# VHH binders against MKRN2 opposite strand protein (MKRN2OS): the designs that were tried, part 1

Every score and structure here is a prediction.

Target 1, 223 residues: MKRN2 opposite strand protein (MKRN2OS), of Homo sapiens (Human) (h3bpm6)
Amino acid sequence: MHCAEAGKALIKFNHCEKYIYSFSVPQCCPLCQQDLGSRKLEDAPVSIANPFTNGHQEKCSFLLRPTQGTFLREYDGRSDLHVGITNTNGVVYNYSAHGVQRDGEGWEESISIPLLQPNMYGMMEQWDKYLEDFSTSGAWLPHRYEDNHHNCYSYALTFINCVLMAEGRQQLDKGEFTEKYVVPRTRLASKFITLYRAIREHGFYVTDCPQQQAQPPEGGGLC
Structure headers, positions and changes below count from the first letter of each chain, unless a header shows other numbers; antibody chains aren't numbered by Kabat.
F, E and O are the ipSAE of ESMFold2-Fast, ESMFold2 and OpenDDE, as the mean of both directions, binder to target and target to binder. V2 is 0.75 times the mean of E and O plus 0.25 times the DockQ between their complexes.
Where letters were taken out, [cut] stands.
The coordinates of atoms that the task and the answers printed are left out; those that the model quotes come from them. Centres of patches stay.

## First folded at step 1 (VHH)

Design a01 (framework vhh_7z1x_3)
Fold by ESMFold2-Fast, scan of step 1:
Parts: sequence; C-alpha cells; structure tokens
Structure a01 (fold): chain B 223 residues (1-223), chain A 123 residues (1-123)
Amino acid sequence: as target 1 above (223 residues)
Amino acid sequence: QVQLVETGGGLVQPGGSLRLSCTASGFTFSSYAMNWVRQAPGKGLEWLSGISGSGGSTSYADSVKGRFTISRDNAKNTLYLQMNSLQPDDTAVYFCARGRSYGLGFTDYFDYWGQGTQVTVSS
C-alpha cells in the first residue's frame, strides 16, 4: 500500500522531522520508506477539514465560488470569485449582467459564511420574503450591472446591510466585510487547494516542522 | 494584551439578586459580542447569555430567560449580568467570554475568557 487514497479530507502527520500531508496515513513513509505501522508516530495525525460546502444545503448564507469551474479542480487563484446569498430552500440568489439569478444548482463547491445564528428563528422565517422583495426591486435590473460598483458583491453586501439594520447591528462597508469575513476563509481555501492538488499529483506534500522558540540560558547563544 | 476581569460574585440566599461585572482591556470593546458562561461544581460549561457589540441585540439560554439580564457600557468597557430570583442550582463559577463569529450572528465561539467569579446560592 504505497498510494494515498483520494478523499475530501486531508491528513497531516510527522515523520523524518517533516510535516507530511496526504489523503490518509500511508503504510510507509514517502521520504524514508520506513514502515509506519511498526513504529508509533511521535504525535497523532491531524485531520484538515475541507473548507468547501454544498452551498445549496446552506441556509441564509453568503457564498463564494469561482466564475468558471470548481475551487479544487480549475480555480487559478487569481480570477474573480462570484458571490451569492442563499434562501432557506436551497436557492442561491446572485446578481449578474443578466439580472438577479435564482440558481437551484451550480454552487455545490462553495465557501460559505453563515449570516444568521441557528437560534434567530424570527429573521429566518422572514428571510425568503425579504430576499425576494430586495431582489425584485428596480435597482438590480440587467442594464444596471457594472463590474466595479454595481455587481454580485455590492448586491450581496447591500442585502447583508439591510439584514444587519433590521437586527439592530452596525452596517459594514466593503473593506470591513471583506477583511473580517471573506479574507480569512479564502486564505484557508487557498492553502487547502495547494495541498489537495499536490497530494493528487504526487501522493503527498512535505513541509518543514516549525521550531519552537527556546529561551537561551546564556547570553553566548546570541553571539 | 486582552484581559477580562469578573467581579460581583458572592454568597446570596435563594430568591436573592446579584449583579456581575466584567471589565475588558486590550481591545476595542464595542467591536465584539460578549457572553456569560457558567460552570457548576462537577458539571460542564453552560452558555447563559450574549450581547452584540452595540448592545442592540441580546440572547438568553432557556434556563435563565426572564431571570437574568445582560447589558454593557461601552464607554466604561464593562459587561454586566443582573441575576434575579436566584436558585441553589445557579451556584457556579461565572465567566465572561469574548465572542467571535464566523458569520454576522454575534457568537459562534469564544477566544478569550476571564478567570471567573464564584456565585453561591445557599442559606
């Protein structure tokens, strides 16, 4: 058993003073070929969760997807992402040059940002109506679409701010929303994509173990 | 550095009241949801109440709803819990905790905790 199995989750383990990433712990170390079943690893393997979800199963959420293809297979890390808002029935509302689209498919591999807590039932019961009423206004017609200021992101953020106002919360500008909620998730996703593709192509990915800072007992350690 | 310091705990008889305070430092207090969590002797942690950064939204566990009131004074960087109609099973260590949200709700997890303040409800 020399090949990593294809899977959605990733595993990180320690051997040969390296972090080794794979779909599962292999029978033999890919670096030294030593049987890992005959020796215990110093530390337990760590599971790295898939940061992507089926957006059609996420309620009241902000979703991101590549404009073409999927994150794991085709996304180049540089192209613009398309965004949408889910209702409670698996429909993703999103704004494009064709106006507001209501997608029942296509968002099966998305980054999801929940917009409501599970116990906010009052807003959740009104969510689909508010989203539909917001989306049918004259502001989101096809001819009003503009790449820089009136796009899928401004559509989604304007709706989010309407919800925040209705809940008595502070509104967010684009920079605030992006830095606080979007950037941490896209960074995590980028790391996962890099690991996933390397493991798909080579069976594993290797990086150095970080060294802990040790306080030197003598000043001579600094010379 | 982030610090949360709870005060106001003590001994109270059943049916009595206490007000807990939590003083925050090392961060912009008004930008974070705040929460109260307790741990009774030999039991796990129980979330009690949360309040948004602005104070405009509050939420309560069913066990304390109608008896406890969460509030905050952002000018003083202080979180409060007014506890009324206290019962012997309210005996616990009470912690304030800073909320973090993955979404736009006010708490999904806690990143900083105070040391806790003891509340004992007995004769």
Scores: ipSAE 0.011, ipTM 0.166, lowest interface PAE 9.4, mean pLDDT 80

Design a02 (from a01, 13 letters changed; framework vhh_7z1x_3)
Fold by ESMFold2-Fast, scan of step 1:
Structure a02 (fold): chain B 223 residues (1-223), chain A 123 residues (1-123)
Amino acid sequence: as target 1 above (223 residues)
Amino acid sequence: QVQLVETGGGLVQPGGSLRLSCTASGFTFSSYAMNWVRQAPGKGLEWLSGISGSGGSTSYADSVKGRFTISRDNAKNTLYLQMNSLQPDDTAVYFCAKDLRGSWYSPTAFDIWGQGTQVTVSS
């Protein structure tokens, strides 16, 4: 329920006509020093969902993680992300220059995109066999790895398209899948990382009430 | 050269059996799922069965489930369809088809087809 190593879950509350973000409601307002413990806040604090999950506990999902370190601590916002597909038993299948890897650990802080839709009846029963058989083909040997067109992402997307076609659905190209499923999740993750690091550094983060609900243009957000 | 060649078709009486074979060449057979598809006179294509690249997973259309068995021998680059309890409405040209993407089967995505073999079920 709480951020690992960072302490408590991320929360947002209102005081001093500001939105204040922190790991927990402090004893005193960081702006005016008013005691918040004996006086209840005007509105209940809002919990900000952690966009990261333990990928080993996500079944039949597409996962993203940094190639080095974790999202919250080391990710720079620019380095390539590594991707994988989970089976039903906590194993993350992913393709690298060393071939298909079957990881039992290392994906504890991941962005997860569920791949099964409500009308894909019976697919979960076939999923582990499906994924293993796909992964043992000659197409995903180490010597076939190529950074731009035959990599962890093309491995995962090709498998996803196999699932979609088996269920009578239209295939997605890289741009379509990325814009529909990946970009919205990475944008939310970037915002959370910026808030998390600011709170870690300063104990809290403050923002004004939005004048408009429009988000800043892309590039004006968390980079 | 990349090709698929079907054999084993013919005339059979209702209730009879036939075994179709499909020999593949020019690609890594075990890396791709294989499918059987048929076309009856004046009708569209009907997907019948698929088998994964390893042979570990199979699927069947409801019209043939329990009567037909798909199998493969990767050492011989050969796909098979064992057809039992044949009915007059099984009369069609039967095609083997290589899956477009990889080792899992699809009822709709194929890139290489055989020439077809005629199966006629008649008294």
Scores: ipSAE 0.000, ipTM 0.147, lowest interface PAE 16.0, mean pLDDT 80

Design a03 (framework vhh_7z1x_3)
Fold by ESMFold2-Fast, scan of step 1:
Structure a03 (fold): chain B 223 residues (1-223), chain A 124 residues (1-124)
Amino acid sequence: as target 1 above (223 residues)
Amino acid sequence: QVQLVETGGGLVQPGGSLRLSCTASGFTFSSYAMNWVRQAPGKGLEWLSGISGSGGSTSYADSVKGRFTISRDNAKNTLYLQMNSLQPDDTAVYFCARVEYTIYSGSTYEFDYWGQGTQVTVSS
């Protein structure tokens, strides 16, 4: 079994009337030990893209990460996710019980949602100042932090709505934003994590048919 | 000018595989989300899959989930669709399409530029 370096991509192939997932196509089938020359497979192997990105390289984006550890190694599928907003210079702005933090590292494995259209140069030029001015307001002081209503998610969503309003667009409530943009990505991430960990532990993962598993309900609040 | 060119279509037997490619030019490829869409004979457009500009996020229609895989190579300005376990119902013209994956566009089905399409025929 060969590794595609550190969770880059997963490979799916068909053999022994099963779907087999691995980091790369092995020389021998893990189920029957038969040699797997490319021409002996019924169809070509499928590459499954890594759903995580380095958030510090994503400009003007909404980011999600586990509060503890990384998605691939430690995330349990139930613990709280922390969210932030990137500026144009690799800094992730996020709100916690310690106030607004400006992180230059720690978001290297994140789910990213772009917040601007590429042709929105006017907003992009003023983004860093707008984000900084928003973040230094009295609304986001440390003692104002509350798990349910004044947290990392409400900070990020309030800023997103300020940008939408400045661009003449409709505001989004938490449910609308979460269901439309967050849930589909966390669902894909959950599936990828399951496959990745099984392959890392056993060298491969086998299934009889494609299975879709919805993202489990969050055990706690976001932030 | 913005141009998208699909290749890799053809005739394949049921259960077979095809890999489609879409070469982009005339814009900063890594700044745009890309999608695959198909149109079967006598039917409307069906969205199949989308991928963010960075490649960090992907999504799939239920009809192809687990069988098709979208990927991109931003250094080569190329989008891919790996299609496995093809069925006669997958017979269609396949298009790559550019879309801005932002909260402003709202829809992964809303496209501003399309390729010419490549024909995929699944038959015995």
Scores: ipSAE 0.010, ipTM 0.261, lowest interface PAE 8.6, mean pLDDT 80

Design a04 (framework vhh_7z1x_3)
Fold by ESMFold2-Fast, scan of step 1:
Structure a04 (fold): chain B 223 residues (1-223), chain A 121 residues (1-121)
Amino acid sequence: as target 1 above (223 residues)
Amino acid sequence: QVQLVETGGGLVQPGGSLRLSCTASGFTFSSYAMNWVRQAPGKGLEWLSGISGSGGSTSYADSVKGRFTISRDNAKNTLYLQMNSLQPDDTAVYFCARDYEDWSGYYFDYWGQGTQVTVSS
């Protein structure tokens, strides 16, 4: 349930001709034990932002979470991801074999993609009603759920396209939306998870210059 | 860690004034345009005002034009909304929101938790 680590950033710094990742700059280098008072670092430390947010605090957004567990703790890079759409009151609408669920909890560690643009004034006022009306359609009844073509992702993308069309904007197909919005964020998330777990296990993580990192997992299916 | 925290809300009588503040942290404040948005109970979101990163350009919704003034102090990482001539219809939760532009368009990518403004006798 509650994830205490969700907001924690990582730090990258240089010492001993290495890139060193940790939760904070230590007093001494973990490799050579030299004192690292601020003036002895070759370059300023770089903060690596946590890619995960509490989805229940995100308004009018597309969310991704693992179907089992959390990104930082349990996600293996291959398990299915579940997606949903937030309203303005902390509720995450998502579609499963049980129909449309309206979750008040469970999305506290999510990847968030904002959907509301500054010139969508009419949609801003109508978002919650529009989402509810869309979600009560017979199209999203439990018996119509199908893993390959009528799932959490098609539910979310169809709603996004309804919003885009209502605002006079171009629709996106699944490939366009995934490539443009989802893949860049899941790639960053995968890299963050790898670094976070290594730091949690060993106190720090070290790479050579230039940085050598495993390619992010292609990451399980959606829904 | 990006954070936006609104303060200054409260109970005020019709015709009164309030000054809202939004304190930003975790990013270069002066590099982002900022917005004020409100939500009345049982209503949708209403955009009120925007200000450029430098503070040189501002815009307002018709519902608040002439009554509200947006400003910022980049040295203090703080956004302000001066609200004058408040009406019962101004009762809402007020949010500050960060403007973000990427290759796909413009968005509100971070929101504060909101501050309650109640205009009532």
Scores: ipSAE 0.000, ipTM 0.391, lowest interface PAE 14.5, mean pLDDT 84

Design a05 (framework vhh_7z1x_3)
Fold by ESMFold2-Fast, scan of step 1:
Structure a05 (fold): chain B 223 residues (1-223), chain A 119 residues (1-119)
Amino acid sequence: as target 1 above (223 residues)
Amino acid sequence: QVQLVETGGGLVQPGGSLRLSCTASGFTFSSYAMNWVRQAPGKGLEWLSGISGSGGSTSYADSVKGRFTISRDNAKNTLYLQMNSLQPDDTAVYFCARLYSGWYAFDIWGQGTQVTVSS
């Protein structure tokens, strides 16, 4: 089940003048084999939050996932991402060449951006109706799909702007939304994927103190 | 160059009927959901009814359900509102509006047509 990998945190601890990353505090240091079994370390290990969540459990959110496979296992950092919008009942609305799809599964490992702010009290009770009415518009039929300008991203962003305008807020263009909300999360996800795969393959990952390594850009376009 | 023009307003007695029309130009009419909104004297805007681009889905405010019917003719680029059982509280300027963003955000409005319900 994909949700078993989503939300799995990593830990970071300091030993041998290195930062060591793993799934849990090991009994012995992987570099020097010294016992680490005491509950009271001089410096507490740091938990690194998993940037991925089960999108079907996220209400009123913008979701990103790889078009093929999952972030942690298959995503290459270069391929396009697919996007969708969740309703309050675990359904992910997304637009493709087949029209608007309403997915009950497949988004168990997603980047999630919450769309409702604490002061948008009335919007949640209207959300599912607004999303369904928006999605049944003639604008989002299969024959209208176009990879560059009328795609899953323009579908989702247009709905987001519907919500923003309904709440008296300024509309965002694609560049503004992408730079402010999407890019920081995809950069964080890329770093996490690198750590996760190294730990899964080798049991741990080490860096020098201080950490100086930069991740390459995602390379791929958004859907 | 996008334009909406309403016609069909006027003076009617309580219990009477009117049919409003809205002619669209400058955009692909069938690609947009269309709405009727009214404004009574000294009051804010009240959304009344919406219809999807294809005409397959319609919705109504509780204040007009069962009395008003929204429809469209995409071949004629025309939106309609059939209003029956009119009451004095229906007195307002009626606007045709193109849905841009959600149910609240309308980017193109007509000039409005006055409906007065009085004996």
Scores: ipSAE 0.000, ipTM 0.103, lowest interface PAE 15.8, mean pLDDT 79

Design a06 (framework vhh_7z1x_3)
Fold by ESMFold2-Fast, scan of step 1:
Structure a06 (fold): chain B 223 residues (1-223), chain A 122 residues (1-122)
Amino acid sequence: as target 1 above (223 residues)
Amino acid sequence: QVQLVETGGGLVQPGGSLRLSCTASGFTFSDYYMNWVRQAPGKGLEWLSGISSSGSTISYADSVKGRFTISRDNAKNTLYLQMNSLQPDDTAVYFCARHPSRLGGYYAMDVWGQGTQVTVSS
């Protein structure tokens, strides 16, 4: 269970009129046992990027991680995620019942959402000071924590909105931020986790045809 | 602990019938799209059928359409596959599998059972 396995991309290739997913193109097709040799495939293999990153290497970003374990190994797809904000020096600021924590480790497998836009040139230089000043205010003391309305997510979103206001940009409510930035990334993460675990258990994963999968065709005669 | 357990497999004569059951535990079964998948000896995985969380949308692979019927009982956390007119080519290990429908992902399942053996032979 090494970091190299956790960080590696998945490979998708075509053989036997199927999509085959694995950690690498095997020497022989797992379905028909034909030698795949050099270039016996109909199409070039496609790399599926790992949606997880080491959050301690991400600057000025919103991070998501499971409260227990890691995405690839333990995450059940249902439990609430813990969130934090990175500074420029590998520290993840996050809010819990113990107050604001400044973590130097523990976020090595995270979903990362960059918060600075290309035209926010000066904000990067002031980011660490703004985040520290925000985090030391009386609003984020341990006794102020409550699960529903004053938690890790409200801490992070309030800071993001302070940055947006300072840059003269439109603030976002929880629903807007979640739908625009969080949901697309958690969808990709869920797909990747499912493929990764299947490949770990069986050595490969196969899909026949999109129309034969559980999801019905979109549009056409279904409308 | 999230788990799926299949039962109901066995030896059956060509033309016979079997009903497979899959019992779910450790998650809210009624929230998930569920699937049946099989693996014949020396072959890869073949998707057979899927059913939405409410049971309102059902799909079948062409190889089993008209012979197999998928159903679910959300009160019992159980998925079923009624198999009729069984053929020797239906010999396989049958798996139930959970679709990560709430977050998307049409081609990959995130929870699998251990499988139940179905043998169609005289």
Scores: ipSAE 0.000, ipTM 0.081, lowest interface PAE 22.4, mean pLDDT 78

Design a07 (from a06 with H99D P100L R102P L103E G104Y G105Y Y106G Y107S A108W M109F V111P; framework vhh_7z1x_3)
Fold by ESMFold2-Fast, scan of step 1:
Structure a07 (fold): chain B 223 residues (1-223), chain A 122 residues (1-122)
Amino acid sequence: as target 1 above (223 residues)
Amino acid sequence: QVQLVETGGGLVQPGGSLRLSCTASGFTFSDYYMNWVRQAPGKGLEWLSGISSSGSTISYADSVKGRFTISRDNAKNTLYLQMNSLQPDDTAVYFCARDLSPEYYGSWFDPWGQGTQVTVSS
C-alpha cells in the first residue's frame, strides 16, 4: 500500500554526512541505524516533486510518454518517446502510422509542457477548434506518416508553430524547441526515474554530498 | 524575490532612436531565455524579440526586424533593446519577460517588469 503512495514525491534528507533519498523519512537512519525521532536531522527534509502528470488533466499542453509502458516502471531510457497535444476536454491528439489519434486514455503518466499563458484567453477559447481543424488537414493522413521527417514530433511542432504565428511570435525549429523545453524536462525525469527505481528496490538511495549532487544516482551503488 | 526593472523609455520624434534596458535580480539571469514584448493603448501584447541564455540565438517579429536589436550582458544581469527608425505605431509600454523555466510551469513567459513607456510623436 505504501508502495502505491511512492508516485507522489521523493524525500531527501541529510544524515551521516550523506544525502539520503526515500519515499518518507524513516524512523532510523539506514546507514547508522540511529533513531531519527530522538536526534534532529542536520537539515530539514526536502521534497522532490514528481515530474510526471496525468496528461488528460493538462489543458493546451505538449505531452511526452514512452511508446511502450510507463516512465516509472517500463521505460528503458533508449526507446522512442511519443508526443501529443492536449485539448481542453482531456483528449490527447497524436500522430502515428494510423493517422491522427484522439486518445481519452493512455497518457496518465506524461511529461507536460504548457503551451499557453493564462492571459492568452483568445487563443484558449479557440484552441479545441484550431487543434481539430489542424488535425483534419490532408497533411496528417496515415499514408503521409514517415518515421524520420513526418511523425508525431513534426505534427506537434508544426501545430505549436501555427499557434506561435497566430499569437505574433517567432517559429521554433526542432533543435530550438528540443533544447529549450524538452531536454531540461527529460533530464529531470531521467534522474527521478533512477532515484524512484533505486528506492523501490532498496528502500532508500544514498549519495555523497556535495560530490554526487550533479550526477544521476545508480541503483546498483547500494548493498 | 524575482524582479525585472525596465528603463530608457521616453518621448522621441519619428525616425529617432531609443535604447531600453532591463535589469534582472533574484534569479540566475544567465540561465534564462529573455524576451521583449509591448502593449499599445487598447491593444493586446505583441512579442518583439527573444534571445537565448548565451546570446547565440536571436529572433525578431517581422514588424521590428531590421530596426530593433536585442542584446544581453550576463555579467551585468541586463537585457537591452536598441530601437532605430522609430514610427508612431511603435508607441507602447515595453516589457522585458523571462521565458519558461523548468521550475515554473503553466506559461510561455515568467515574471515581467512594470514596463517603460515609449511615445513616438512629432
Scores: ipSAE 0.000, ipTM 0.113, lowest interface PAE 17.5, mean pLDDT 78

Design a08 (framework vhh_7z1x_3)
Fold by ESMFold2-Fast, scan of step 1:
Structure a08 (fold): chain B 223 residues (1-223), chain A 123 residues (1-123)
Amino acid sequence: as target 1 above (223 residues)
Amino acid sequence: QVQLVETGGGLVQPGGSLRLSCTASGFTFSDYYMNWVRQAPGKGLEWLSGISSSGSTISYADSVKGRFTISRDNAKNTLYLQMNSLQPDDTAVYFCAREYTVTYGSDTYFDYWGQGTQVTVSS
């Protein structure tokens, strides 16, 4: 799967004065049962991109996954997220109480943040060696692991800052990196998980169309 | 796991009353807006009523205003619908639904629904 190619996307379409979300446009509207020929839709259906990728197919990227289960099935929005860094050969480097792990599997459903800009071709060629040398430096041994200050996130962020320094760029602290790169992606992921689970359980999900104001609806917005 | 279970449906004569209950588990019930929705035979979904997390904001569809009353008991994790002056056209499967508001993008979703409870109004 390419970074630019959406995984299993959701479809949003308009019918019965509603936005209807599903895995594909059905033959008939789930609300009114009328045929959904092209003349029955106000607008072309919109594809909602899957925010999750197979992390083992993402090169030189920062990955997030739930520590327990998968995003789409088990993640509750509150459980810990585990992070890692990919090399160019499908291996995810991540730091735990067991030291640096080099995973060839387990990150098939991840949020991915690319770390290299198009002009960083030199860094791409050195990436795997740089990541391996960083990971074996002795700073990331099992007995050095601490939940709050020397963990999977600090491991990944320290490596990212080493790359930024090598490229003559400003380092980021945890708050800066989280706000700029992580929070926008986890918001999109949360929205997608909600829609996906509803569609899996009921075959579709419905919301009002159109919304006029950002204010909360008075009693749920159906009808 | 989030679970919503509706009870209280049944057969009732025109002009009669029923009280539906929806028992919630697997989430903090007092944090969410809750709604009642119905589906009559051969028709689409019809929203009936909604209630805020505290119970202070309540709204009704015109078709049920004055006849139905929504309420909640946050200590019991239960949503209620008191239905009075029932008519044959109130015959439907009644669902409770949890509302989830995504602040980013100002979208509102119904993310969990119960299995429904059948209400039949007939002589």
Scores: ipSAE 0.000, ipTM 0.100, lowest interface PAE 18.2, mean pLDDT 78

Design a09 (from a06 with R98K H99G P100T S101R R102W L103G G104Y G105L Y106S Y107S M109F V111Y; framework vhh_7z1x_3)
Fold by ESMFold2-Fast, scan of step 1:
Structure a09 (fold): chain B 223 residues (1-223), chain A 122 residues (1-122)
Amino acid sequence: as target 1 above (223 residues)
Amino acid sequence: QVQLVETGGGLVQPGGSLRLSCTASGFTFSDYYMNWVRQAPGKGLEWLSGISSSGSTISYADSVKGRFTISRDNAKNTLYLQMNSLQPDDTAVYFCAKGTRWGYLSSAFDYWGQGTQVTVSS
């Protein structure tokens, strides 16, 4: 069921000088009760893409998921996020207090950041071997896990930097990677979660133009 | 084909300094992670230091950190090891070692130099 919710788009349409968000265009406007089938909408409805994807279908990608539950249903906006790296066969490598885990399930609703371009065939062919070799080193044993500096994020970022170095590209520190790649996606995800939950609770969500800004989760550390 | 030639070894007193050089040929030097490794008499190989293809990422073994400095000149196809505050237990044959193309993702070395002897004694 969680997989069925991933990929579901939202609809935004204009009526009564408002933006109205729903899962589908309703028969009547929730604000003025006019039949929308008999009256032309101000603009064509717009589909808002789901920012979450099935991480097990993403190759060579950096993934984020909540530590508990899913983004759409259970995530509180504050709890820690887990991160992982996908191989080419649907396995998500992630580092925890139990060592490196190789998950075949559990990442069906994730934020995904692709790490390779489709034309990087040479790197893709060696990816699974290098990820496994990296992950079996003594650096990522269970007793080496430490919440602040030796965690799922430092594991993933260290591997990403190994890939960048191998490709002759500049390494990124935690702040640089987070600001450039993670924050924009978590901000987008936060807005989508707010809209999605409001529509589930009330059947629709209404806002003025411009839309009020949702903020990304604050105080939720990365695992 | 591939050649790595070390120079700069010799006899030095405790507390002294030496600079080792390794000249590479037969491959695109600027594409590869490069390493320094040593072997003391009757002991196994000890990895000392590594440097990325661009020179931006450098790592050291704890035994030499703060005393040795690795560097490279890609225009001259040359790897360097500046050794300061040398101690008698630094006595060893020093080897230049080429990483694989994905060298930072792997600690494997595919080519080695002949080595240069460093002796630290009073």
Scores: ipSAE 0.000, ipTM 0.123, lowest interface PAE 13.6, mean pLDDT 80

Design a10 (framework vhh_7z1x_3)
Fold by ESMFold2-Fast, scan of step 1:
Structure a10 (fold): chain B 223 residues (1-223), chain A 121 residues (1-121)
Amino acid sequence: as target 1 above (223 residues)
Amino acid sequence: QVQLVETGGGLVQPGGSLRLSCTASGFTFSDYYMNWVRQAPGKGLEWLSGISSSGSTISYADSVKGRFTISRDNAKNTLYLQMNSLQPDDTAVYFCAKDSYFGLQYYFDYWGQGTQVTVSS
């Protein structure tokens, strides 16, 4: 078990007409070696929150994790992501070639998207029952799993749309949900991973352009 | 008119065996995945087993794995469930359910009326 990495925020500051990323503001600029304590930075340092959370502590949420390994250690930005839905008791429901799995562990480093709005009072109370009833239907049996059309993502999105319909809201198609909720978070996560690994290896990371701060994942897929 | 008719239920002692049959009509049986589902008194529906259109892919719920065997005969439009080592908690109404592969999501679009299985001394 690794304890020292938990909760490490990243910081971004401006010096030498560059964005510099580190775990803390260094005493000297890594580029020009000038003392930063006696000189004012042009902009205040910005704290970059860790985009990953323990999915088992997130209630009624859509979760993303790498299919293999963890985001910070093994994820290459290319490999497939696996998705799941949490209940109120720390269990992550997810669909694979082995059917619907009910995981009590394994999602400790996940991207989380909360699914309930403050006005969905009744849904929170019925959530675990609805999720279990949905998940035990014949639609989500192992023999129905198909990588492109009947997978972890279609399982999760179908349940989300059932919740939206029950609350009188418009359903979302895969493109709408992905573009609005998933892409911004995976883009942020990829940036964080790039920065985190570089800082751990070299002590800092430098970029010249906001558009080049991190590259989004090139491919793979969800589930 | 789609119709599913279950037979083979009855009263059996613990440790006994029963074979359920479901005869299908009104659709091309060999084109569809088929399922067995049960409902115990005062409880919700529990999925038990599913079988692909050809019979090549089969899945079971953990509660019945190793005790129940699903099979089908496409020439006879019939689905079977062989139930061995029956326990009192297997007491339920057993339903044959036709799968749907049309539309935005999968679901069971037709169900039989069910057949009662009672396991008691």
Scores: ipSAE 0.000, ipTM 0.102, lowest interface PAE 16.2, mean pLDDT 80

